# VH-VL binders against q2ft37, part 42

Target 1, 241 residues: q2ft37
Amino acid sequence: MGHHLKRVVSPKSWGIPRKTDKFVTKTSPGPHNKNALPIVVWARDQMGIVRNMKEAKHVLREREIIVNGRPVRHPDMGIGIFDIVSIPKSGKHYRILRDKKGRHVTIPIDEDAASSRLVKITNKTIVKGGRIQLNLRDGSNVLTDKQYKSGDSIVLSLKEGQKNEIIDHFPFQPGNMAMIIGGKHSGVVGRIIEHIPVPGSLPNRVILKDESSGESFETIDEYVVMVGRESPAIDRWGIEE
Below, E stands for the ipSAE of ESMFold2; O stands for the ipSAE of OpenDDE; V2 stands for 0.75 times the mean of E and O plus 0.25 times the DockQ between their complexes.

## First folded at step 18 (VH-VL; framework fv_fezakinumab)

Design u1 (at its last look DockQ between E and O 0.76; V2 from the best seeds 0.00; counts 0 for: pae E 2.04 > 2)
Fold by OpenDDE, look of step 18:
Structure u1 (fold): chain C 241 residues (1-241), chain A 120 residues (1-120), chain B 111 residues (1-111)
Amino acid sequence: as target 1 above (241 residues)
Amino acid sequence: QVQLVQSGAEVKKPGASVKVSCKASGYTFTGYYMHWVRQAPGQGLEWVGWINPKSGGTFYAQKFQGRVTMTRDTSISTAYMELSRLRSDDTAVYYCAREYDFWRGYMDYWGRGTLVTVSS
Amino acid sequence: QAVLTQPPSVSGAPGQRVTISCTGSSSNIGAGYDVHWYQQLPGTAPKLLIYYNSNRPSGVPDRFSGSKSGTSASLAITGLQAEDEADYYCQSYDSSLSGYVFGGGTQLTVL
């Protein structure tokens, strides 16, 4: 039962039918942790590009699926928000996002968009030699000599020869564009109006304004990912219902 | 017996929109990507885009970005391609084509095509 | 104009061997993307002829063969028959255009 969970209790964020099979693949520890969607669930249940686990394993063995520039080898490998999923042999690329209900959605993207990915900086660690290790929301990390702040977003290159190079930076500050990736306002894109530090162990508050609707939203630091400066840097933000 | 049945010929004026349908049968509609390819009279094949009938995801050729919309109705196994702001050079036979192999991208079954004529 | 270049026309007598070239670039065939071939009989929709560079679908005679090398692909037809008179298109993917691409098509005439 280590690799499976009851389908009826699968995370709502997966957006899959629950009254079909008894079990569904459990995400292995790794990227995105509890917020991760198993690649086989993505391929089978969301995308319909494989029919069963056997087929999934076959395509994975053939390295048909690339996630963030690396071939996926295990069906329980988790993918999450802002991950880039590529099918190199057919020229299909996807970005994983969240809709307004907090469900994983898959957005087809072109080659250029697939050459980089966005990721939030969770915290920083100083490593040997005085370099800074940026610990990222997806559980990965990158080394840099530049100064960034926790809460900022960075854009990492996925191009050959410059993998994991920071090619852009979106500071966490009022006036910049952000996406809410958790809570009841998941999927909302808006401009940060105010950052409200809260004393104690409670999370800091963030006020965002959706410029299209004029509506303001309040959320917490953890659920905010910078996606641009004056304007969003991503062309498509999900599927609207 | 896979079949792709397309809607009938259309005549439109410049600036108008056209929506072509493609009804699939003989296979699981949501199990295969659907492509749209057009062919101007006496010309070659031109790829327009694809749709994933299961997820509804679409991807269009750069040339058609902003003018084409692909949709599907899974309840009747039908794919749609709508092209707006039509111009004379949009006159072509439009084909829907099933992508058999998602992983390497070839089209194994084609509709008979729908002629769209754009003329003033 | 087409991303993949094909000769506009080829011809051969019955029983002969003809070849149709499909010349690409480093952003498509040269990048390792597979080439597929389609046959379009006069007044009909295209039909899959070759997939994965050299594989034949069921129903396609073995006198049709495909190959790929470098930035180019080729369709060979042996034992040419009158029924082979058609337009032939190669198809691949181009990373620079972020899209599927077709050759300009080759009209095959059986003399």
Scores: ipSAE 0.906, ipTM 0.954, lowest interface PAE 0.5, mean pLDDT 94
Fold by ESMFold2, look of step 18:
Structure u1 (fold): chain C 241 residues (1-241), chain A 120 residues (1-120), chain B 111 residues (1-111)
Amino acid sequence: as target 1 above (241 residues)
Amino acid sequence: QVQLVQSGAEVKKPGASVKVSCKASGYTFTGYYMHWVRQAPGQGLEWVGWINPKSGGTFYAQKFQGRVTMTRDTSISTAYMELSRLRSDDTAVYYCAREYDFWRGYMDYWGRGTLVTVSS
Amino acid sequence: QAVLTQPPSVSGAPGQRVTISCTGSSSNIGAGYDVHWYQQLPGTAPKLLIYYNSNRPSGVPDRFSGSKSGTSASLAITGLQAEDEADYYCQSYDSSLSGYVFGGGTQLTVL
């Protein structure tokens, strides 16, 4: 016999048993990192919506699944945190979040919540004509005449006729609400207490308070995504305490 | 053959809670969403919410938010609906119903219903 | 008050054609959501009759038909038989409520 069996090496963030299949669908290049969840893994293994790859391909060919306002046609397309996944014909909508163990979790959301998406601004570029291009964490870009800063979050409309319109803004600043997307505090929602710039190539530090527990903690600014202002916005985004 | 077997009738006082069950057989329980629909005596059908038995995800009609909890136990292919802070207008037959085609949202098999009576 | 409006009752003689209307709004049927129909015989649970506006599951006679146009849907029954005496409900999805909605029901009486 002499055959070598490979263990399934899939990211823990997918929330599937690693020994279920010997080989799993690899994520195609896309707007999320290597921990992105292929849409077929989401639909078949996490949600049970399709039974096998043949059904997945059929459903995608029929444009039944919409991710961030666009039909997904390929089963290896990746989805990740804050993505909006919709099945419009049955009125089922979801937001992808992470739990405290770093696993993707799917939160059912209503129509209003599904009509917009949250994205973090990673940097900005001044383009021809002096306009500002915001470069977003998901790899997409938007043009604006307004001032936004790296580290801020913006809310983009997914509504027909208003696509990619900036309809809300959550500045990266003390007093505003953030979700942690990496490190040991992944999935925690807290209020920013302090941003501590660090010279050089070291990560900037951020101190937050988890208001549900009353405890403070520290992380790096790379892991911080703004999900609200000082006013209570947590439930609007389907975020658990 | 698809069967949805529901728990027996319940009589409750206002302010109490009730938990009804729906045991599925004849199909892969985790492959289909389960709905709960109620019908007050002599009246029409009212949707309460759904659960995805695979993921455990739930979505409730706005009217029931904060009072209803839907759960399941996949090891015994059973869905549950719990309704709290009962009042007399919660008196109804509560049906579980399987969503055949997740993509277009219709219910192909229904349980026989569980009568919940709320009276002081 | 039901989100989808149905007549409370309709009647017809054996062999006749009857229709049952289901009137919605721009947030449900008018937004393009499908309509499904259920038959509820006395003392029983509802049974799927029509799905995706016009499709019949196996075992439903072809004298039952459904249609949808604009903000409304219709269930037609031709060749009316005594066994058709039941309550009929339409069902759709409503985006304003973010939920599934039923009509108020129509009691069909066969004269």
Scores: ipSAE 0.634, ipTM 0.864, lowest interface PAE 2.0, mean pLDDT 86
ESMFold2 (binder alone), look of step 18: mean pLDDT 93; pTM 0.951

Design u2 (at its last look DockQ between E and O 0.69; V2 from the best seeds 0.82)
Fold by ESMFold2, look of step 18:
Structure u2 (fold): chain C 241 residues (1-241), chain A 120 residues (1-120), chain B 111 residues (1-111)
Amino acid sequence: as target 1 above (241 residues)
Amino acid sequence: QVQLVQSGAEVKKPGASVKVSCKASGYTFTGYYMHWVRQAPGQGLEWVGWINPKSGGTFYAQKFQGRVTMTRDTSISTAYMELSRLRSDDTAVYYCAREYDFWRGYMDYWGRGTLVTVSS
Amino acid sequence: QAVLTQPPSVSGAPGQRVTISCTGSSSNIGAGYYVHWYQQLPGTAPKLLIYGNSNRPSGVPDRFSGSKSGTSASLAITGLQAEDEADYYCQSYDSSLSGYVFGGGTQLTVL
């Protein structure tokens, strides 16, 4: 069922023993690319809340697991950083983050934190009628009449009746707080010092200051996700300093 | 047979901390969430929080946020609850309880409890 | 003040039927969260009696039954026996508190 690969080949970001099982569920193509964690791997291997694929399929058929406000139907659906995973009937909610080694970490969160999700704007396009479509890092999109920029983060409501409303905005600009989601500094929370556009095909550079150490570092703009304005939204996202 | 064996009674001064243990046997320790529930003398049950022994993830009732820490040692199948800055109204029996059904959120087996007395 | 309201006490004669109510709100039972019931005999830890509103675990007699409607739940005990004398608690989840909640407890006395 779904795509399978041997555990020896599985991405280390899944945080599972790579040598002990013959096969793991391969991720479907989806919003988080090959680093995405199949929901069944999360449930069985990381969380221990299902015992096998048969139980996983049963709970998915019963729509027991909600990811970003939608029931998961297939055990190979991928989840990744900043996703909200909810078990509504028993009141358990989680946010997916990454640790400093790039491994998925599951953070339990309360109802208020689970009622919205943080997402980075990758780019935007003008669609029919002159409306603006924001294309988001997770592959989804949102229509808006307001001006947002590529590289900004927005907060989307997951509340019933308000799903996908933009309820907050963190501009990609000097002075604002960001989390690094890739490369050497993955997991670091820092303040934007400077955005350095680079001509041509090379990635744009971003200089940040790690507030905990006081040291500056450099990364590329694709690894930068805004998580706050001048003050970090630490309580909101469960990000450790 | 499922068993949850808790550490013995504790007597503490206000301002101290206490760490209660709960050793599990008779089932796969990492396969089930563990809850902590307390009961003050002559009073009802009050939920403190839970831990997932597999991941180590925890979630605490708002009342205890900042004062409680739940941990576990999977090598000895033991869960722990530490409560800091104790005050007299923390006097209670503290139970560990296994959550059998993650999807419905009920506790099917309970330890016998640990009396924590905070006096003076 | 308990989030789920139960009568402080109920009583009945042997063989009688008694019911124990558990009244919640729109943030817990009324939002569709399950109700579970626990029995606590004197000097002992709570024991699961009813789960998922109406299901009995193995070993619980069929004279115990649970139901749920609207914002309330009920535990019924038929054929009351002396050993049923205990405290009974309902439990659910409350979204406004982001936590598991218990009723205040009901002391059942068998006359």
Scores: ipSAE 0.837, ipTM 0.939, lowest interface PAE 0.8, mean pLDDT 88
Fold by OpenDDE, look of step 18:
Order: C-alpha cells, then structure tokens, then sequence
Structure u2 (fold): chain C 241 residues (1-241), chain A 120 residues (1-120), chain B 111 residues (1-111)
C-alpha cells in the first residue's frame, strides 16, 4: 500500500489546499479510518508547526506530539474528531473538531480540558469474565463493569494513573444534546428530538433541533455524537452552537 | 532581519477597549506563533496569550479570558491584540513576541512594546 | 505574585560570577517544562538570553549559562561586565495555571 495520495483527491474534510503539491500523506489504517487526518498533514498543512516531512519525522521521533495520552510515532497516524493532541513540553493542547463544512478544525484547550476526551460507543462485546468491552468510534476499546448503550458517549480520562477510566457519560436519548459529525449537517449541535428506528439495512434516523435557530435536522445514528445532557458541555468540549 | 513593529501608545478610559497591532517582517508570518506579553510600569512580565497566525487559533491566560481577543491579518503579516473592559491595572507596555520554537515555547524576537495607559 | 520566584536583586563587581535563581514547583519546572531566560536592558524590550534550560542563541556570549535541576533553574553570568546591568526573567509553563509563566524578575547591578 502506498503512503501517498494525489493531493487533488485528498478528503475534503482535511481542509487543505489541493493545488500546492502533487502528493499528500495517506492515512495509515487505524484510528478513525476514513475520517482520519494524518498527523503530518495536521502539523504541516493545518497548523504550520513543521515545514516538511523530515521535520515531522524528527519531532515524532522525539515524542513531541501526544495523541490521547500516547506519543505519536508515525507521520501517517490518523487523528480525528474529539482527539486530544498535546505538545506537553510547550504547554499546548488541542481538541480536534469538525466545522459546519465537515472539515477538521483544531481548537486550543487548557490542561483541564486536555485531561479527558469524548468518544462515542459504537458497540459492545462481552469478554471473558463477564466484563463488557466498549468498542469506540475511534477504533479503540475500553473495559467496564457498568452498563452503557451503543450510541452513548463516554468521557475518558487521560490523566496519568487514570487512563481510560470512564469519568462521565452522555446517553443517547431524546432530550439530550448531540453533535452531528457527518453529512450535510456536520457541525450542528442540537437536542435529540426523536430516534426513528428503520427496519432493514438502512440506518436509523435521528431528528435534532438546534435550539438557537429553532431549525430541525435529520441525520443518521452514525453521525450523531452525544455531547451533553440537558445542556451541551460547551465549556468543556469547545463546541460552538 | 526579523522585525516586529507595534502600533503607537494608547490612552484609554476605564471600560474602553484597546487594539494593539504588531506587524511582522523578515520571516514567514504564518510559520510562527505570536505571543503577547505585558509589563506594568516597574513590574515584571505577564503572559497574555498566543495566536497561531496560520490557523487563527488562540489561547489566552485564564486571567484574560473573556476580555482579550487576538487576531491576525495574514495578507499584511499583522497580529492584533484587543483588550476590552479596560481598568487601571491594565496600564502596561504590551509586547508582541515571536515563538521561534513551537516545541519548546520560547520567544526569540520581541516588539518594542506599546504603552497602553488606562486612566479616568 | 509571580509563579516562579526570583531574587529581586543581585549585584557583582566586574569580572565576578553571579547567579540568578528561579524557583518553581512541581507544576512547572518540576514537571519537566523548559526554562528560558530573558534579559531586559533599561528602557528596552526583553531579549532572549537562554532557551531550553541551557542553550544560548547566536550572539549571546558564552559567559551566560543556564541550568535546571529539580524544581529550580539558575542563570549564571561569569566575567560580569557593565553592560550586563539589566533585569533578568525566567520563563516556563505552569500546568496548574494552563499558561506560560515568568519569574518576578531580578535586577542585576554591576558595582
């Protein structure tokens, strides 16, 4: 598998200029898959904190970039929505979000905000011993003894000694606040009005209402991430309504 | 040669806003973070915040959150710091400073400073 | 009150060695964040003197040196010269404040 894509066909979600170079780094299989932004593209093209691949590789070798509490080793590692990117030696922390156009955006955050991350539960697996493995949207998983539902969001600690502990939970249910992270309504934050199960292979439908505009939006389960309960955790997650 | 040219001294009344500019030259403006640091008369240095000129991302000291806004105009390589709801203790020389090394977080070039005086 | 503690003043005669301490805590220097030093001559903007604990930028004489140990850092000036009379500031990052922090500054007087 090649490590490059033609830049002109790079995902729109990356939000990078397409007519500068012929090629761009291809994301390696892993976290976020198709929704992933290569860390070198983030650093070079979005943030401008490295000038080229050589510099990128250098800083990665030095473990200068931490993603979700782990040092990044490869320039093609993918980052995605709600990932926490930290440059610990200079006190810079970022959360990855999506804007209304579905593009990855980088939000600077403080130490407290960087100590946890939001992630959606995709499905559950029962493992030996009766424990529940939560399979998360970013491809990671966590073990828990508590009951959660698919579609719920959990908040995981990134603090040393408490890594991957579930410290908060946002149930997927009507009345709670969610963000749309895909489709034409990407970036919208609204209250879940209705969850409409669809028989068959089609995705379930979700109706959200933007309380600021009063506008209702319809999307699918896959694109909905709970971001709060009665109110969105705006201050914590840097989510703009 | 790297140069950071700041706007002139300002005199403001309490409750007003001030916007200080910092024009960068001699290097790629979008390639380096820009910090703002102030110094009250006879006092030490106080960090206000930083901006990434490329992305527009900003991060402010807790003390100034909700009151400071940092922006940039990449077309003219100029960074701005606006401080609102001014009070007497905001009287200080405000410096823009380039962060040369993103990974280590130090400032290698400083503007000459802009004196902002807040008085009734 | 500055998060990083520096002596308000130090003095020395020409040719002597002086040291300026910068005392932090477990949330800044002790946490492993870099310490940088700036020199501010009277009536001028600060100038980078030491970066990354002990590195000198181009143009800074080798008589300036920085060190870091535990929760403290130190700036040493050997062969003190009249032109060294200035204010010196240490700078680091503090995780508890989520921000860059400076020492209170040290006024160096050359006798």
Amino acid sequence: as target 1 above (241 residues)
Amino acid sequence: QVQLVQSGAEVKKPGASVKVSCKASGYTFTGYYMHWVRQAPGQGLEWVGWINPKSGGTFYAQKFQGRVTMTRDTSISTAYMELSRLRSDDTAVYYCAREYDFWRGYMDYWGRGTLVTVSS
Amino acid sequence: QAVLTQPPSVSGAPGQRVTISCTGSSSNIGAGYYVHWYQQLPGTAPKLLIYGNSNRPSGVPDRFSGSKSGTSASLAITGLQAEDEADYYCQSYDSSLSGYVFGGGTQLTVL
Scores: ipSAE 0.907, ipTM 0.955, lowest interface PAE 0.5, mean pLDDT 94
ESMFold2 (binder alone), look of step 18: mean pLDDT 93; pTM 0.950
ESMFold2, look of step 19: ipSAE 0.833; ipTM 0.940
ESMFold2 (binder alone), look of step 19: mean pLDDT 93; pTM 0.949
OpenDDE, look of step 19: ipSAE 0.907; ipTM 0.954

Design u3 (at its last look DockQ between E and O 0.02; V2 from the best seeds 0.00; counts 0 for: pae O 2.8 > 2, placed apart)
Fold by OpenDDE, look of step 18:
Structure u3 (fold): chain C 241 residues (1-241), chain A 120 residues (1-120), chain B 111 residues (1-111)
Amino acid sequence: as target 1 above (241 residues)
Amino acid sequence: QVQLVQSGAEVKKPGASVKVSCKASGYTFTGYYMHWVRQAPGQGLEWVGWINPKSGGTFYAQKFQGRVTMTRDTSISTAYMELSRLRSDDTAVYYCAREYPFWRGYMDYWGRGTLVTVSS
Amino acid sequence: QAVLTQPPSVSGAPGQRVTISCTGSSSNIGAGYDVHWYQQLPGTAPKLLIYGNSNRPSGVPDRFSGSKSGTSASLAITGLQAEDEADYYCQSYDSSLSGYVFGGGTQLTVL
């Protein structure tokens, strides 16, 4: 399996110039899959914190880049929406988001905000012992004894000693704040007005209202990420297409 | 209704410090990042930095690093921007502005501004 | 100098369509960061006019529209009115500067 892509066919979501080098790093299988941005592309092409792969490898070897509380070891590791990227030496922290066109964008955040991350629950699996495994949108999972629903968002701690502990929960329900992360309305943030179950194989519909504009939007469950309850939770948002 | 009430105009000498306040109301103060943007007379807008009122975390534009200090008092929903070592080119209207909460990177509400005049 | 480039001035007659450009680079608009627009009436604070490239806050008439393409954004005003005379600023984020950035502003004169 090759570790490179032709740069001209790199995902549009990476938002990098395509008419430069012939090749670009291919994301390794793992988190976010097709929606993943290689960390080296992030560091080099987007952030400019490294100039080339050699420097990137050096930085990674020195454990200078932390993603979701873990040092990144390989340049082809994928990052994606809602991931927390930290550069301890600089004291800088970032949240990965995506714009309306699905391109990865990087938002600076403070240390406190970087101590946790938001993630959507995709589904649940019952594991031995009666515990519930929450399968998360980024491909990761966590075990819990508490009841959550698919579609809910949880906040996971990234703090030492309590890594992956669920420290907050945003239920997928009318009245709560959500962000649309896909489709033509990607980027819209609003309050869920109605959840409309659709019989059959078609996705359920969700109506959101952007309280800033007063406009209502319709989308599907898959594209909805809870970002708060009655009020928004400041440090946990992103969009994806 | 969201309101950002800023302190009154200031006149300072070069080398002095100025501290501008911005009292927020009509929303949860700690739920929104607060930005400071300044505008020199007849000039455009210039971003100074932001503060996370919840944690007190700050992020300053490189131009102002080492010279600006943003703080907040959550008990009175007030953000502060202190600029030290003032010089004449610091003369500007300083605005506090709330960022829309979902990291969309825009300021949806602005204070009326505080004129800071630096003159000998 | 502003990171985002705007024409210093534009003018139009009432009822006309005017466009204000905002040119960025690969580190800001081209990087995928949203562009926002602010209207600043004389002697007043800036007001959010367009957010997220093309969205209008409540109270902003639909004659104001925003778009983004490549490394540039544009604000269009149709049916120009006298009250539209103001300064307009585009705003985005620049990854290379690690900061929010504004355009230089465009003074719109209604003839």
Scores: ipSAE 0.060, ipTM 0.697, lowest interface PAE 2.8, mean pLDDT 90
Fold by ESMFold2, look of step 18:
Structure u3 (fold): chain C 241 residues (1-241), chain A 120 residues (1-120), chain B 111 residues (1-111)
Amino acid sequence: as target 1 above (241 residues)
Amino acid sequence: QVQLVQSGAEVKKPGASVKVSCKASGYTFTGYYMHWVRQAPGQGLEWVGWINPKSGGTFYAQKFQGRVTMTRDTSISTAYMELSRLRSDDTAVYYCAREYPFWRGYMDYWGRGTLVTVSS
Amino acid sequence: QAVLTQPPSVSGAPGQRVTISCTGSSSNIGAGYDVHWYQQLPGTAPKLLIYGNSNRPSGVPDRFSGSKSGTSASLAITGLQAEDEADYYCQSYDSSLSGYVFGGGTQLTVL
């Protein structure tokens, strides 16, 4: 860790200026870190469940692979972090996460965990009739009559008859739990200490406490995805800490 | 020709652990899920869990959560099942069984089984 | 004990037709999950007999057939032969257990 990651550890009560952290170990995300993973690469190369493109096309034509509640029809369709991938006929379900190197990791999950998905709210738009459209990190949208803020996470149902109903909400605020999805601390689950707005076009900063080490660190708000309130909700989705 | 060769019979005391192996041949090991299924003497079949040999991902029946670990060594095409904190009711024949295709949920080839006896 | 219910035994004379039922629930067969059947000859491992409700693997005679309706499935054996004497298991997936489930088994006796 550099001085950047240790700048929060000193108590303000000492009356000394906080040291300016070196930012050498912090990096901004690039477009490559956000590239969707084609379903055929996932199925053939990561999971080994199809042998070649011919078999992949056959499986997709038969609608055997379901992503976020919908059959995937094209082998180049992308999947990304927090997506739910299911093979319903054989009862296999997965959540897509990222490791510390930014690579997609596939976590087997049970039926209950596969019945909902986590999404971060990117922004919101007022649409015809004065209703609120939440624009989500994965490019999808949901309408609501409730108040949600950019940076919050919501949990959407994938159950038949209840698809896209908001069933849980994790506000972006100090004290709540977040997962880091990019940079040096990718994969870390931590508690938000402080959100530091930065004027202009530069990324806002977020200070968190790593629950496993007890140390504080800094990242940018783009890397922060709320995953709980007092405790992480992601455990409820069949993933271990 | 597809063949699943399992390790020999084991006799264990309660509280011990056992690790059963299943060596695959005649097919691409990493292209097929491997299940473990057990059968207590005079009883029916009971599913224990599966492993994806390519990714190493596993999924266990709730009854075995915390006591079973499934692993594999792709260099020797071998799957393993380890069961810990053994009890007398864990006495059973343990089978490995291949699933193909991955989306239908049936086991097309079975090993001969490994008898594990837990004596108290 | 068994999530899928099968009769403990069934019998028939050579040449006759027998059926073996497999009764599930709304969380397995009733939810649309396929039913598969295995034959276990005395002293041997199970062998796939029927997959996907009604499909026979190569080498399984036409006299074995399977069907599924509602929350139940059935295995039919026509032209019963002495070598059919075995235990038969149905298998499906259960969403409430997040797991694979087997019937309790049916011992077929050829008279």
Scores: ipSAE 0.645, ipTM 0.864, lowest interface PAE 1.9, mean pLDDT 85
ESMFold2 (binder alone), look of step 18: mean pLDDT 94; pTM 0.952

